VHH binders against DNA replication and repair protein RecF (recF). Designs and how they scored, part 15

Target 1, 363 residues: DNA replication and repair protein RecF (recF), of Pseudoalteromonas atlantica (q15zz5)
Amino acid sequence: MKLDSVQIRNLRNLQHVTFKPSHGVNFILGINGSGKSSILEAIHYLGFGRSFRTSKHKNVIQNEQESFTVFCECLEDSTTQRLGLSRSINDTVSVSINGIKGNKVSDLVSLLPVQIFTPQSSDILLGAPKLRRKYIDWCLFHVEHSFLTCSNAYSRLLKHNNALCRKQQVGYANPQRVYWTDLLAQYGSELTEFRNAMMTRLIPLITSNLAQFLPEFCVEISYYRGWEKGLELNEALTKSADRDYKNGYISVGPHKADVRFKISGKPAQEVLSRGQLRMLVAALQLATTQCLMSYTQKTCIFLLDDVGAELDAAKREVFIDRLLESNTQLFVTAIEEHQLEFIDKYQNKKMFHVEHGQVREES
Short names: E, the ipSAE of ESMFold2; O, the ipSAE of OpenDDE; V2, 0.75 times the mean of E and O plus 0.25 times the DockQ between their complexes.

## First folded at step 4 (VHH)

Design b16 (from d02a with T106D P107L Y108P D109S; framework vhh_podentamig1)
Fold by ESMFold2-Fast, scan of step 4:
Structure b16 (fold): chain B 363 residues (1-363), chain A 123 residues (1-123)
Amino acid sequence: as target 1 above (363 residues)
Amino acid sequence: EVQLVESGGGLVQPGRSLTLSCAASGFTFSDYDYGWYRQAPGKQRELVAAIYGGSTLYADSVKGRFTISRDNAKNSIYLQMNSLRPEDTALYYCAAELYWDFSGYDLPSEDYWGQGTQVTVSS
């Protein structure tokens, strides 16, 4: 689905903003502090249920207001969908889908695949394994109907099994504990099958993109499932049970999984410069939109925030062109139009100017 | 104010049925997954049943006898307990847990717990 109209109320310095984006590419221009990143933040809430700038929702609500609201109209085929999200100062969220309230945030975000590229996106390579798992899991969430249910079940079972280990009132041989560990293994194995299948789909796409973005390097991509090779998860859990009971947590399973990037046997982050790491991240992010398009025919909304600080004009042009080839609806922030000299070649585009929290469409 | 209030517990004879209810207020009900936990004297708290979106999960000891359900319009969770046994005697707790974490950023998981309701199965 593509955004046909966006309405934002009481979000950062945006008191009341309404605009109708292009289904192709949208350039949002303004000086720092004008509200251009806040527009992307609003769209990000529709696709993720949260800000990409802060973990504290109350910091996103305009001063002296009790809530913010983001509403959009989206086209899917010939049908208009109406989607809304409101977040209050008491940390309550309200989700509306076609006038019906009481929906889960997951219901909303499943309808509107959103991806983002910012200067902080390199954290997927430099940060903890959890960020690389989230990369795979975003793709699974939008491609695999039953993924979220499986992932949630595994997370809850993991939490319960960890609590059983910490309290140390029953040993591994207790029938109830064995039962819960067996269930953990069943859901963990299913989660791992989803991730293995997704990695099989993503690796060729990433490799193809790297031929364009980093042709000088051969990047080896591998998935570590989170436990010893050659064992079923139930066997690995049994083998680690004594240690897990003593330490108070489950030490093996897909919650320990990782994606590894190597160049000539060395971690990519030790070999690549900061600019080259950004190109690797761009290749990874492009692969997600390509995967979504190829396996679901769904279109992605892609947010490019402050891209001018991280990529030169030629690299930005290539990235935008490749995203548009995947029928992606783009929102790109920049300070001035001349920083995007290549924009004249795009036919399906709109220009928006943001000043003091007000949005004006360029005629 | 965030609150989970359990009700429906009591004293019953073996083989009878009870329905436990959990009423939630002060937060967005639809954003949470729910479970029923129990704790018997001298034992640790254990998960009895859980509902994750459209899927349900049961402890082996209650499988086929207990049924968990939710009513989003009433902001309530239920545990239908059939064929009760003396071993089911415990304090039963309702829990609401945020397991939705799909943003690329860490969202702290938040758990809300009720005060518990006593179920005693005895002749």
Scores: ipSAE 0.134, ipTM 0.609, lowest interface PAE 4.7, mean pLDDT 84

Design b18 (framework vhh_podentamig1; at its last look DockQ between E and O 0.04; V2 from the best seeds 0.00; counts 0 for: pae E 9.8 > 2, unsure alone 60.8 < 65, SAP .693 > .668, placed apart)
Fold by ESMFold2, look of step 5:
Structure b18 (fold): chain B 363 residues (1-363), chain A 125 residues (1-125)
Amino acid sequence: as target 1 above (363 residues)
Amino acid sequence: EVQLVESGGGLVQPGRSLTLSCAASGFTFSDYDYGWYRQAPGKQRELVAAIYGGSTLYADSVKGRFTISRDNAKNSIYLQMNSLRPEDTALYYCAAELYWDFSGYTPSYEEYDSWGQGTQVTVSS
C-alpha cells in the first residue's frame, strides 16, 4: 500500500510534521541538517521498526522528549488504513494498526515494504555476508508467508546449539545434542530451500537490470548455502562438531550463506569503482522490488537519500523510471535544485521544501 | 548493559604496527557477528574488517596488511594492523550485531546493535 499522509512527532529535529505525499514520486529538497534524512528515517521506521542511521533508538528521540511517534494513513482497495509506531526513552515499542494496539513490529512492517538507498548502501557488497543474507531475507519476508517463522526458529535453535557448544567446553554434559542438532538441521534445510528458490527468481532480474546499469560488465552471480556441497546439513553439522565444540559456535549452516558477485573470476568489489558498486546495488534493489510486484502485487515504498551523491544524472532517471514501473512510491532527497533537473518529466509528483525541521509542499 | 570497549590505539609512525582489541560484556559473545570500522574526519564510517564464525572479510584498502581475529574465551575481537599508512588515520570502532535480528530487514553497517566509543589511530611522521 501507498502513503496518503504521514505524521511525525518528536523525531530528531522534527517536532511536529504532517505532509501528504504523491503516490508517484516525492522530491524533498533542503540543505544538510534541515531534516530531510529524518523524514526518510521516520518512514523507514514504519517499514523496519528501526533506524537506518543508529541502533540506539534513544538517539532518535528529540531532546527532552520521552518518545517519538510516526503515523501514516494508507489506501488499500479504497479503504483507508491507519498505521503507527512509537518508541520511548525506555526502549518500549508501541505499534498501532487501525486503532488496535499491542501488535508486533513484524505485523506492521509486513504491511509496508520499504527499501532505502543511501551513500552507505554499497555496504551490501563491501560488508560481511550477513548483509547479503539480509538482502535475500527481506524479499523472502515479504513474498513467503512462512519464512519468518522458519527463520526465527532457526535463529533460536542456533543460539541454543551455540550455548550447548560452550556448555560442553566447560564440562557440562550434553545428552540431547543429537536431538537439538537434528532440529537445527531441519529448520536450516528449510531455510536454505527458501533461499535457493528466491535466488532462482532474483538472478535473472538482477542480470537484466545490470544490462542497463553496468552494460560493460558481465557479472557472475552465485549462491553459497553455508556448508559443503554434497552433504545434507545434518551430516555437515556432525562433521564439524569437534571443531564447533572447541570454538564454541556452530560453523556451518545457512547463517554462513553468501551471495557472490564475480567479474572475470574476480570478486566484483575488487574490480568495480565506488560509483559502479552503487550501480550494482541499485540493480540488486530494483530486482527485489520487481520480485515483490511480480509475486505479490504489493506496493513498495522506496527511499533515495541524497540522490545527487549516489547516482550520476543519467542513471538517476533510469533508476527512478524503473522503480515507478514496479508500482513503487518514491521519496527522493536532494540538496540543490540542479540535482532535480529531470523532474519535469514526471506528472505524478510532489516537491517538498524542508527548513529547520518544517516541511512545506510546493504548488 | 551491553558494552564494547576498544583499546590499543595511539600515535605511530608510518610503516609500523598496532593491535587493537575490543572487549565485549553484558551479552552472549557467540550470538553476534563482529566488525571493525573506521571514520576519518569529515567522512562516513567505513568497514575495515568483519568476522563471522571462522570466516573473515577485509576492505580492499587493508587486505594483506590487517588481520581480524576473535577469542571466545576472552570475549574479545582483535585487529592486527601492519604497515600502517597516514591514510589509516581514523577513529576505529568495534561493532556487534545480533545474528538473525529481523527488525531491520535491509542490511547496513549503520544497523549494528552495539558500537564502542572508538579508539584513535594516528599515523604521522
Scores: ipSAE 0.006, ipTM 0.239, lowest interface PAE 9.8, mean pLDDT 82
Fold by ESMFold2-Fast, scan of step 4:
Structure b18 (fold): chain B 363 residues (1-363), chain A 125 residues (1-125)
Amino acid sequence: as target 1 above (363 residues)
Amino acid sequence: EVQLVESGGGLVQPGRSLTLSCAASGFTFSDYDYGWYRQAPGKQRELVAAIYGGSTLYADSVKGRFTISRDNAKNSIYLQMNSLRPEDTALYYCAAELYWDFSGYTPSYEEYDSWGQGTQVTVSS
């Protein structure tokens, strides 16, 4: 679904903001501190239930206010959907779907696939493997109905098995420990099958995007499932058991999975410049919107924060063009129009100016 | 701030039933998954039952005897314990974990595990 109307209350410096975005591309202009990134932050809450700027919800609530609210309307099959999220200073969340309260955050975010590209997005390549797992898992959450249940079961079982390893009161061969490890292997194997299937879908899309973004490089993409090749997960868990009990955590399984990028046998991050790494990230993020569109018919909302600083001018244009080809609703922040010199070629666009927490549409 | 308060424990004879309740406050109940853990003297804390995304998980020793359920309208979690055995004697804890997280396995900034103070169950002949 695409946003037809957005209302934001008491979020950062946005006291009360209402605007009607284009289904194509929306350019949000303003100086640093005007509130332009706060608009993206509000939309991000609808798609993730959290800020991309801070882990503390209290820091997002406007000073002297008890809560913030983000509300939107989406037109789907000639019916208007009304979605809302509110966070209070006591860390209570309220989710409304078509006037009905008491929904889970996951109920809301499953309806609005949101992706984001910011200066920090290169952390997907430079950061820990968990960021690359999040990349795959975001796609699975929106494409596979049973993924979340499987993932949560595995997470719960992993935490329990880790606790058993830390206490070391009973050895691995204890039947009660074997029971929990067998369940961990069962759910871990199911989770790995979801990720294998998703990587099979994503790799061709990423490779196609890289032909446009990094044509001078041949980037090899591989998925590491999190344990030794040639073994089933239960076998790997048995093989690592003594080490895991000594160290106090489970060392093998899909929680150790990773996506690896290589150029001529070397990690891509050792070969590519900072600008080229951004191109690789752009290719990865574009692939998620293409995957979602092709396998679910769902459209993605894509947030591009501070794009003028992140991509060279030619690649910036290509990235936006490719996102729009995937029927994506795009929100782009910039300080001035000259940072988006290619803007004149877009017909399905809106321009918004943000100043002192107020939003105005250019007529 | 998540607050969990267990109740319903007590002394009971083998073969009888008990229902444990866990009352939750200070957060949005529906955003969390819940579990029951127990700890007997001289033993480590073990997972007894969990409810996650409408599915349930049970320890082998209680499977078929215990049932975990939730009531979102009452902000409560229940553990129905049938055919109790002396080996079920333990302090029982209610625990809450954030239901949704795209990280999957690695804790984020939000508190993933919140624990109650426990309720004692003693099964004696």
Scores: ipSAE 0.368, ipTM 0.720, lowest interface PAE 3.4, mean pLDDT 84
Fold by OpenDDE, look of step 5:
Structure b18 (fold): chain B 363 residues (1-363), chain A 125 residues (1-125)
Amino acid sequence: as target 1 above (363 residues)
Amino acid sequence: EVQLVESGGGLVQPGRSLTLSCAASGFTFSDYDYGWYRQAPGKQRELVAAIYGGSTLYADSVKGRFTISRDNAKNSIYLQMNSLRPEDTALYYCAAELYWDFSGYTPSYEEYDSWGQGTQVTVSS
């Protein structure tokens, strides 16, 4: 769905903001501290139920307020959808869908695929494998309806099996241990099948995108599923059982999966400059957007925070063009007007100015 | 304040049935998955049953005897325990966990996890 209107209340310096975005590209211009990133953060809450800036919701609530609210109207199949999310200082969440409260946050976020490109996005490459798993899982969440159930089941089973490992008195031959391990293997295998299928879809898209974004490099992409090749997960779990009991945690499975990017046999992050890493990340996120569109016909909301700082002018324009070609609704923040000199070519666009927590549409 | 309150425990003879209830308050009930845990004397806390994403999970020792269910309208979780055995004697806990975790920005869910104080189930002849 695409946002037709957005209303924000009591989110950081945004006391009361209402705007109607273009279904194409929306440029948000403002100086540092004006609140432009807060606007993106508000939209991010609709797509994730959380902030991209902090894990503490209380820090997002405007000072002296008890809660913030983000509300949007969206158009889908000629029907207006009304979506709202509120967070309070006590970390409670309220979700409304078409006036009905009590919906799951996951129900809300499933309706609004959102992605964000920030300076921290490079952490997908530089940070822990978990971030790369999340990259895949985001796409799975929006494309595969049974993914969340499978993923949650595996996570719960993993937690339980880890606890069993820590007891040390429960040997692998214990019937209870066998039972829980078998379930872990079952759901883990299913989860891995999801990820394998998704990676099969994503790799060609990523490669295609990289041909444009980083033509000077040949990037090899590989998926490590989290356990030894040639073994079933149950076999791997059995093989590592003694070690896992000793260490107090399960060391093999999809929770140890990773996506690896290599150039000439070396990790990409060791070869690429910061700017080049950003382009790689851009290629990755474009790929998930493309995948989403192809398989679900859903539109992605894409947030570009401080695009002038993240990408050079040429690549910035290309990235925006490619996102729009994938039928994204795009929000782009910038500090300086000169960073957006190429915007005249877009027919479906709006310009917003943010000043002191107020948003003004440029006519 | 996030709160889970268990009830329904007690002393019963082997073969009898009990229904445990867990009332949730202070958070959006539908955003969470729920489970029942138990801790027997001298043993560690163990998962008994869980309900998540429309699916259920049971410990092997209780499978076929126990049934977990939820009532969203009442913000409550239940554990129907049939054919109770002496080995089922334990303190039973209700647990709530966030249903989704795909954002990638919050590695810890400690703030979303909640536990009740427990209700005692004693099965004895």
Scores: ipSAE 0.019, ipTM 0.403, lowest interface PAE 5.8, mean pLDDT 89
ESMFold2 (binder alone), look of step 5: mean pLDDT 76; pTM 0.765

Design b19 (framework vhh_podentamig1)
Fold by ESMFold2-Fast, scan of step 4:
Structure b19 (fold): chain B 363 residues (1-363), chain A 125 residues (1-125)
Amino acid sequence: as target 1 above (363 residues)
Amino acid sequence: EVQLVESGGGLVQPGRSLTLSCAASGFTFSDYDYGWYRQAPGKQRELVAAIYGGSTLYADSVKGRFTISRDNAKNSIYLQMNSLRPEDTALYYCAAELYWDFSGYEPSTYSEDYWGQGTQVTVSS
């Protein structure tokens, strides 16, 4: 599904902005502070329910206003969907889908897959394992309708089992505790099956992308499920039970899972330069859009913020070309047009100029 | 103001039924998952039942006897308690919980659980 029109009210310096993007690539030009990143922030809210620039929704609302609103019309199989999200200074959120209010944020974001590439995107490789798990889980959320229910159940069971360990009132042999640990193993195994299946889909796509982005390197990609190889999860939980009871938390399971990238036996992040690391991230993120197209018929909306700071022109062109090949709708920010000298080759494109919170389409 | 208000507790004889209600206000009801917890004197607070989208979870001690449900139009959660036993005597709490973190690249900004003050259920012969 693709954005056909976007309306933004009272978001940052954007008081009232309406524009109709191209279904292909949209170049958003303006100096720092003009509002170009705020346009991406608005679209990001539709796909994630949050800002990529701040954890505080109040900071996104325009000064002296009670709320901001992002509304869009999007096209899916020639059917127009009308989606809206509003967030107020008292931390309430309102979601509208086709004129019906009271929807979940998850209902909205499931309809509009959004990805983002910024200078901070390398944190997926340099950061904690949780960021790599989220990479897989974003794909699962959009590809598998039952994933969210399974993931939520596992998170709940993990929290409860951790509480039982912390209180140390009930030994691991107690029937009540065994019951909860068995349920944790059941949902954890199901969650791990989802992730194994998704990694099987993603690895070939990532490898194909790396042939374009890092042809000099052979990157080995592996999924660590979060417990000892050769054991079922219930067996691993039993084996660790004494330690978990004493330490106050469950130490094994998919909440400890990770995706590992190695070059010649060494972590890729220790071998690759900053620019090469960015290319690995680009290959990973491109794979998510390709996966959605291949397995769900869904298209992704992709936000590229400040790409001139991290990728040279040739690599930036390759990245954009590959995203468009996966039928992705792109939004790319830049300060000046000369930073995007390859744009003339794109036929399905639009240029937007942002100045003092106002948006103008180049004719 | 976020508020969860439990009601429907009381004194009942073993084998009888009781329905607990939890009314939620001050937040977007449909964004949350819900659970019922209980705490008996001298014991730890334990999960009794939880509802996640279309799925439910129950403690072994109540499975087959208790049913959790939600009514999004009324912003309410219910716990239907059948075949009550003296062991079910406890203070029952409603909790609104947000566990979804599907962002892939960014954590959810919704991280806190909300709890009610509880409603007493006493099962005695």
Scores: ipSAE 0.296, ipTM 0.688, lowest interface PAE 3.9, mean pLDDT 84

Design b20 (framework vhh_podentamig1)
Fold by ESMFold2-Fast, scan of step 4:
Structure b20 (fold): chain B 363 residues (1-363), chain A 124 residues (1-124)
Amino acid sequence: as target 1 above (363 residues)
Amino acid sequence: EVQLVESGGGLVQPGRSLTLSCAASGFTFSDYDYGWYRQAPGKQRELVAAIYGGSTLYADSVKGRFTISRDNAKNSIYLQMNSLRPEDTALYYCAAELYWDFSGYTSPEEYDYWGQGTQVTVSS
């Protein structure tokens, strides 16, 4: 779906902002502190249920206010949807879908596939394996209807099996513990099948994008499922059982999975410069947008924040062009001189000026 | 304030049925997945049943006898317990866990919640 109108209330320095974006590309211009990143933050809430700037919802609420709200109207095949999210300082959340309140945050975020590219996006490569699992799981959440239920069941079973390991009162061979470990293996295997299928879809798309973004490098991409090759998950759990019981946690399974990127046998982050790592991330994120379009007919909303200094103009232009070819709706914060050079070639575009928390469309 | 309140426990004869209910307040009910745990005298707390969206999980000892369900309109979850046995005697707890783990984007204020428990005694 495409955002047709956005309304933001009491978010950061945005007291009351309403604007109608282009279904193509939207350039959001303003000096630092004007509120342009806050506009992207509002859209990010609709797609992720949280800020990309802080883990604390209270910090996003405008000073002296008790809540913020973000509302949008979305257009999909001539059908209009009305979506809203409100977050309060007392930690309540309210989600509205087509005038009906009491919806789950996951119900809202499943309707609006949103991705973001910021200076911190390289954390996918430099950070813990959890961030790379999130990359795959974001794709699965939007492509596979049953993924979230399976993932949540696995998470619950993992917590329970970990608790049984910590108590050390009932040995691994106890029939009751075997029952829970067998269920863990069942759901863990199902989750791993989802991830294997998704990696099979993503790797060719990533490789194709890398030919354009990092043609000087051959990047090898592999998926580690979280346990020893050649074993089924139930066999791996049995093999690790004594260690897991002694240590108080399950040490094997999809909660240990990772995606590895190598160049000539070395981790890509040891070979690539900061700018080259960003191009690898760009290739990864473009692949998810392409995957959504190819397998679900869903379109993505893409947020590009603070890209003026870290990608050269030519690479940025290619990235924007490729996203638009995937029918993506883009929101780009801009450094005026470099952004203006190539934007004139885009037909479906809008320019917005942000000043002191106010938004104006350029005519 | 977040609160889970269990009810429906009591003394019941073997072979009979009980329905436990858990009423939730102080948070958005539909954002959470729910489970029932029990603690028998002198034993550790164990998972009895859990509901995750449309999926359910049961302990082997209760599978086919107990049914977990939720009613989002009433902010409640239920445990229908059929063919009760003396071995089912325990304090039963309702638990709520934030379910959308996929994003990894939870507020620091979002936590797992537990009720105070309701006693079920199966005895002739």
Scores: ipSAE 0.265, ipTM 0.686, lowest interface PAE 3.9, mean pLDDT 84

Design b21 (framework vhh_podentamig1)
Fold by ESMFold2-Fast, scan of step 4:
Structure b21 (fold): chain B 363 residues (1-363), chain A 126 residues (1-126)
Amino acid sequence: as target 1 above (363 residues)
Amino acid sequence: EVQLVESGGGLVQPGRSLTLSCAASGFTFSDYDYGWYRQAPGKQRELVAAIYGGSTLYADSVKGRFTISRDNAKNSIYLQMNSLRPEDTALYYCAAELYWDFSGYYSPSDYEYDSWGQGTQVTVSS
């Protein structure tokens, strides 16, 4: 779905903002502190239920206010939907879909695939494996109907099995542990099959993007499922059982899965410069929008925050062009127009100026 | 963030039924996954039943006897316990955890639930 109108109330310095974006690319200009990143943050809430700038919802609410609200009208194949999310200082959330309240955040997020590229996006490569798992799992959430149920089941089973390990049963192994470990293996194997299938789809797209974004390098991409090759998960869990009991946690399974990137046998993050690393991340993020389009025909909303600081003009142009080829609706923030001198080539575009929490469309 | 209050415990005879209720407040009720745990005297706390995304999971010892359900309109989780046995005697706890999100910055803990109730005692005895 594409956003036809966005309304933001009491979010950061945005007291009351309403604007109608282009279905193509939207350039949002303003100095630091004007509210341009807050506009992206509002859209991000619609697609993730969370801020990309803070883990504390109350920090997003405007001072002296009890809540913030983000509302949009969306278009999908000539059908208009009205979506809204409100967060209160007491951490309550209210989700409205087409005038009906009481919806789950996951109901809203599933309708609006949103991706983001920020200075922090390099954490996908430099950070913990969990960020690379989230990369795969975002795609699965939007492509596979039963993924969320399987993922949630595995998470709950993992917590329970970890608790059984860390509390240390006295005497022989609790027979109930075998039951719970078998269930963990069943759901973990199912989760792993979802991820294997998704990596099979993503790797060719990433490789194609890298040929244009980082043509001087041959990047090898591999998926580690989280346990020893050649074993089924139930066998790996049995093999690690004594170690897991001693250490107090389950050490094998899809919660240990990772995606590895290598150049000439070395980790890509050790070979690539900062700018080259940004291009690798861009190739990864672009692949998610391409995957969504090719396998579900759903369009993605893509947020590019502070791109002028992270990518030069030529790299920004290539990234934006490739995203638009995937029928993505883009929102790009920049401080000054000279950071966007290539914009004249785009036909389906809008320019917005943000000053003191107010938004003005350039005529 | 999420507050959980259990009720419905008490003394009950073997073979009878009992229904436990868990009232939740604080966050959007439907965005959380819920479970019932119990701790019997001298034993570790164990998962009894869980409900997640419309699916259910049960401990082997209670499968076919206990049923977990949720009522989103009432912000409540229930545990219907049938054919109760003396070995079901325990303090029963309600637990809640926010489902996975894909923000790239947040994920639930692999070790702890977001919230636990204070527990409600169930004693199965003649």
Scores: ipSAE 0.225, ipTM 0.632, lowest interface PAE 4.6, mean pLDDT 84

Design b22 (from d02a with A96R Y108S D109Y E110F; framework vhh_podentamig1)
Fold by ESMFold2-Fast, scan of step 4:
Structure b22 (fold): chain B 363 residues (1-363), chain A 123 residues (1-123)
Amino acid sequence: as target 1 above (363 residues)
Amino acid sequence: EVQLVESGGGLVQPGRSLTLSCAASGFTFSDYDYGWYRQAPGKQRELVAAIYGGSTLYADSVKGRFTISRDNAKNSIYLQMNSLRPEDTALYYCARELYWDFSGYTPSYFDYWGQGTQVTVSS
């Protein structure tokens, strides 16, 4: 799905912004504080329901205003969709799809696959396992129709089983606890099958991207499913039962899963420099757009907010070229046009200048 | 347009039974999980029963007395309430449940709530 028009109201310093992006690549230029990152933040809300700059929605709302609104018109196979999201200072959210209000954030974000690369994207490698699981789960959410239902069922079952462990009113051998644990194992196994299939698709794409982005290293990528190798999940849950009962939580299962990156037997983050880690992240993010295109024919909207010039010009050009080869609609921020010296080779492009919260398209 | 419409509430004497129904429309019913919640005056809304992926969950206060079920062909969920007590007096809500978290900042919350149906248990 491609954005045909974007309207932003009362978001950061953007009071009233309307623009019509290119279906190819969009370069957004302006000095720091002009509002260029705020434009990407608005599009990010449509694809994730949140800011990539802050966890506090009220900080995104313009001073003295009660809410912000982001609205877009999207084109998918010649069908126009109208999507909107509004967030209020009192932490309420309103979503509209084709003029119908009362939709869910999940309804909106499922229609608009959005990915982002910022300086903070290295947290995928440096942060907790949950961030790497989210990387896989984002792909599954957009590729596999039944994933959300399975993931929701597992999460609900996990919370219930954790509560049973904490209460300790019913011992592990009780038929009701066995019932809930068996059901947890069933949905956890299904969730793990989804993730195994997705990792099988992603690893070759990541490896191919690394040949261009990080050719001097051999990066080994493996998926840890969240429990001991050689056991079925129900067997692992039985083996951990006494520990889980005493500790008050389920200690094994896909909620403990991780993706591991190694170079010569050592964690990649211990071997690679900051710049090299960014190249690994770029390879990972590019793989998501390639996966969507290859297995669903869906296209992605990609936000490249390289405010700190984290990528050098040559690597940035390769990244943009590879994203465009996957039919991705790109939004790229820069301070000055000369930082994008390769832009003249792109035919399907637009340039936007951002000054004091206002947007102007370059002729 | 997503709609959940509760029915079946009323005034009943302690020890009696009541069946609540919730009719859903405007979306693919089989793709979602469902729950029944209740709110008594001056109290917080609480989970009574939930049905997800072929399994059920009950609050301790109603376990063994209430039964949640679904009928995908009729796009409906039901709450069979047996051995009703004065403490069961509340406004009962049907909820469609969706939880996903790819952002780390997006909280888990219910997708949609019905308007509720009043259940009063009094002598």
Scores: ipSAE 0.013, ipTM 0.276, lowest interface PAE 7.9, mean pLDDT 82

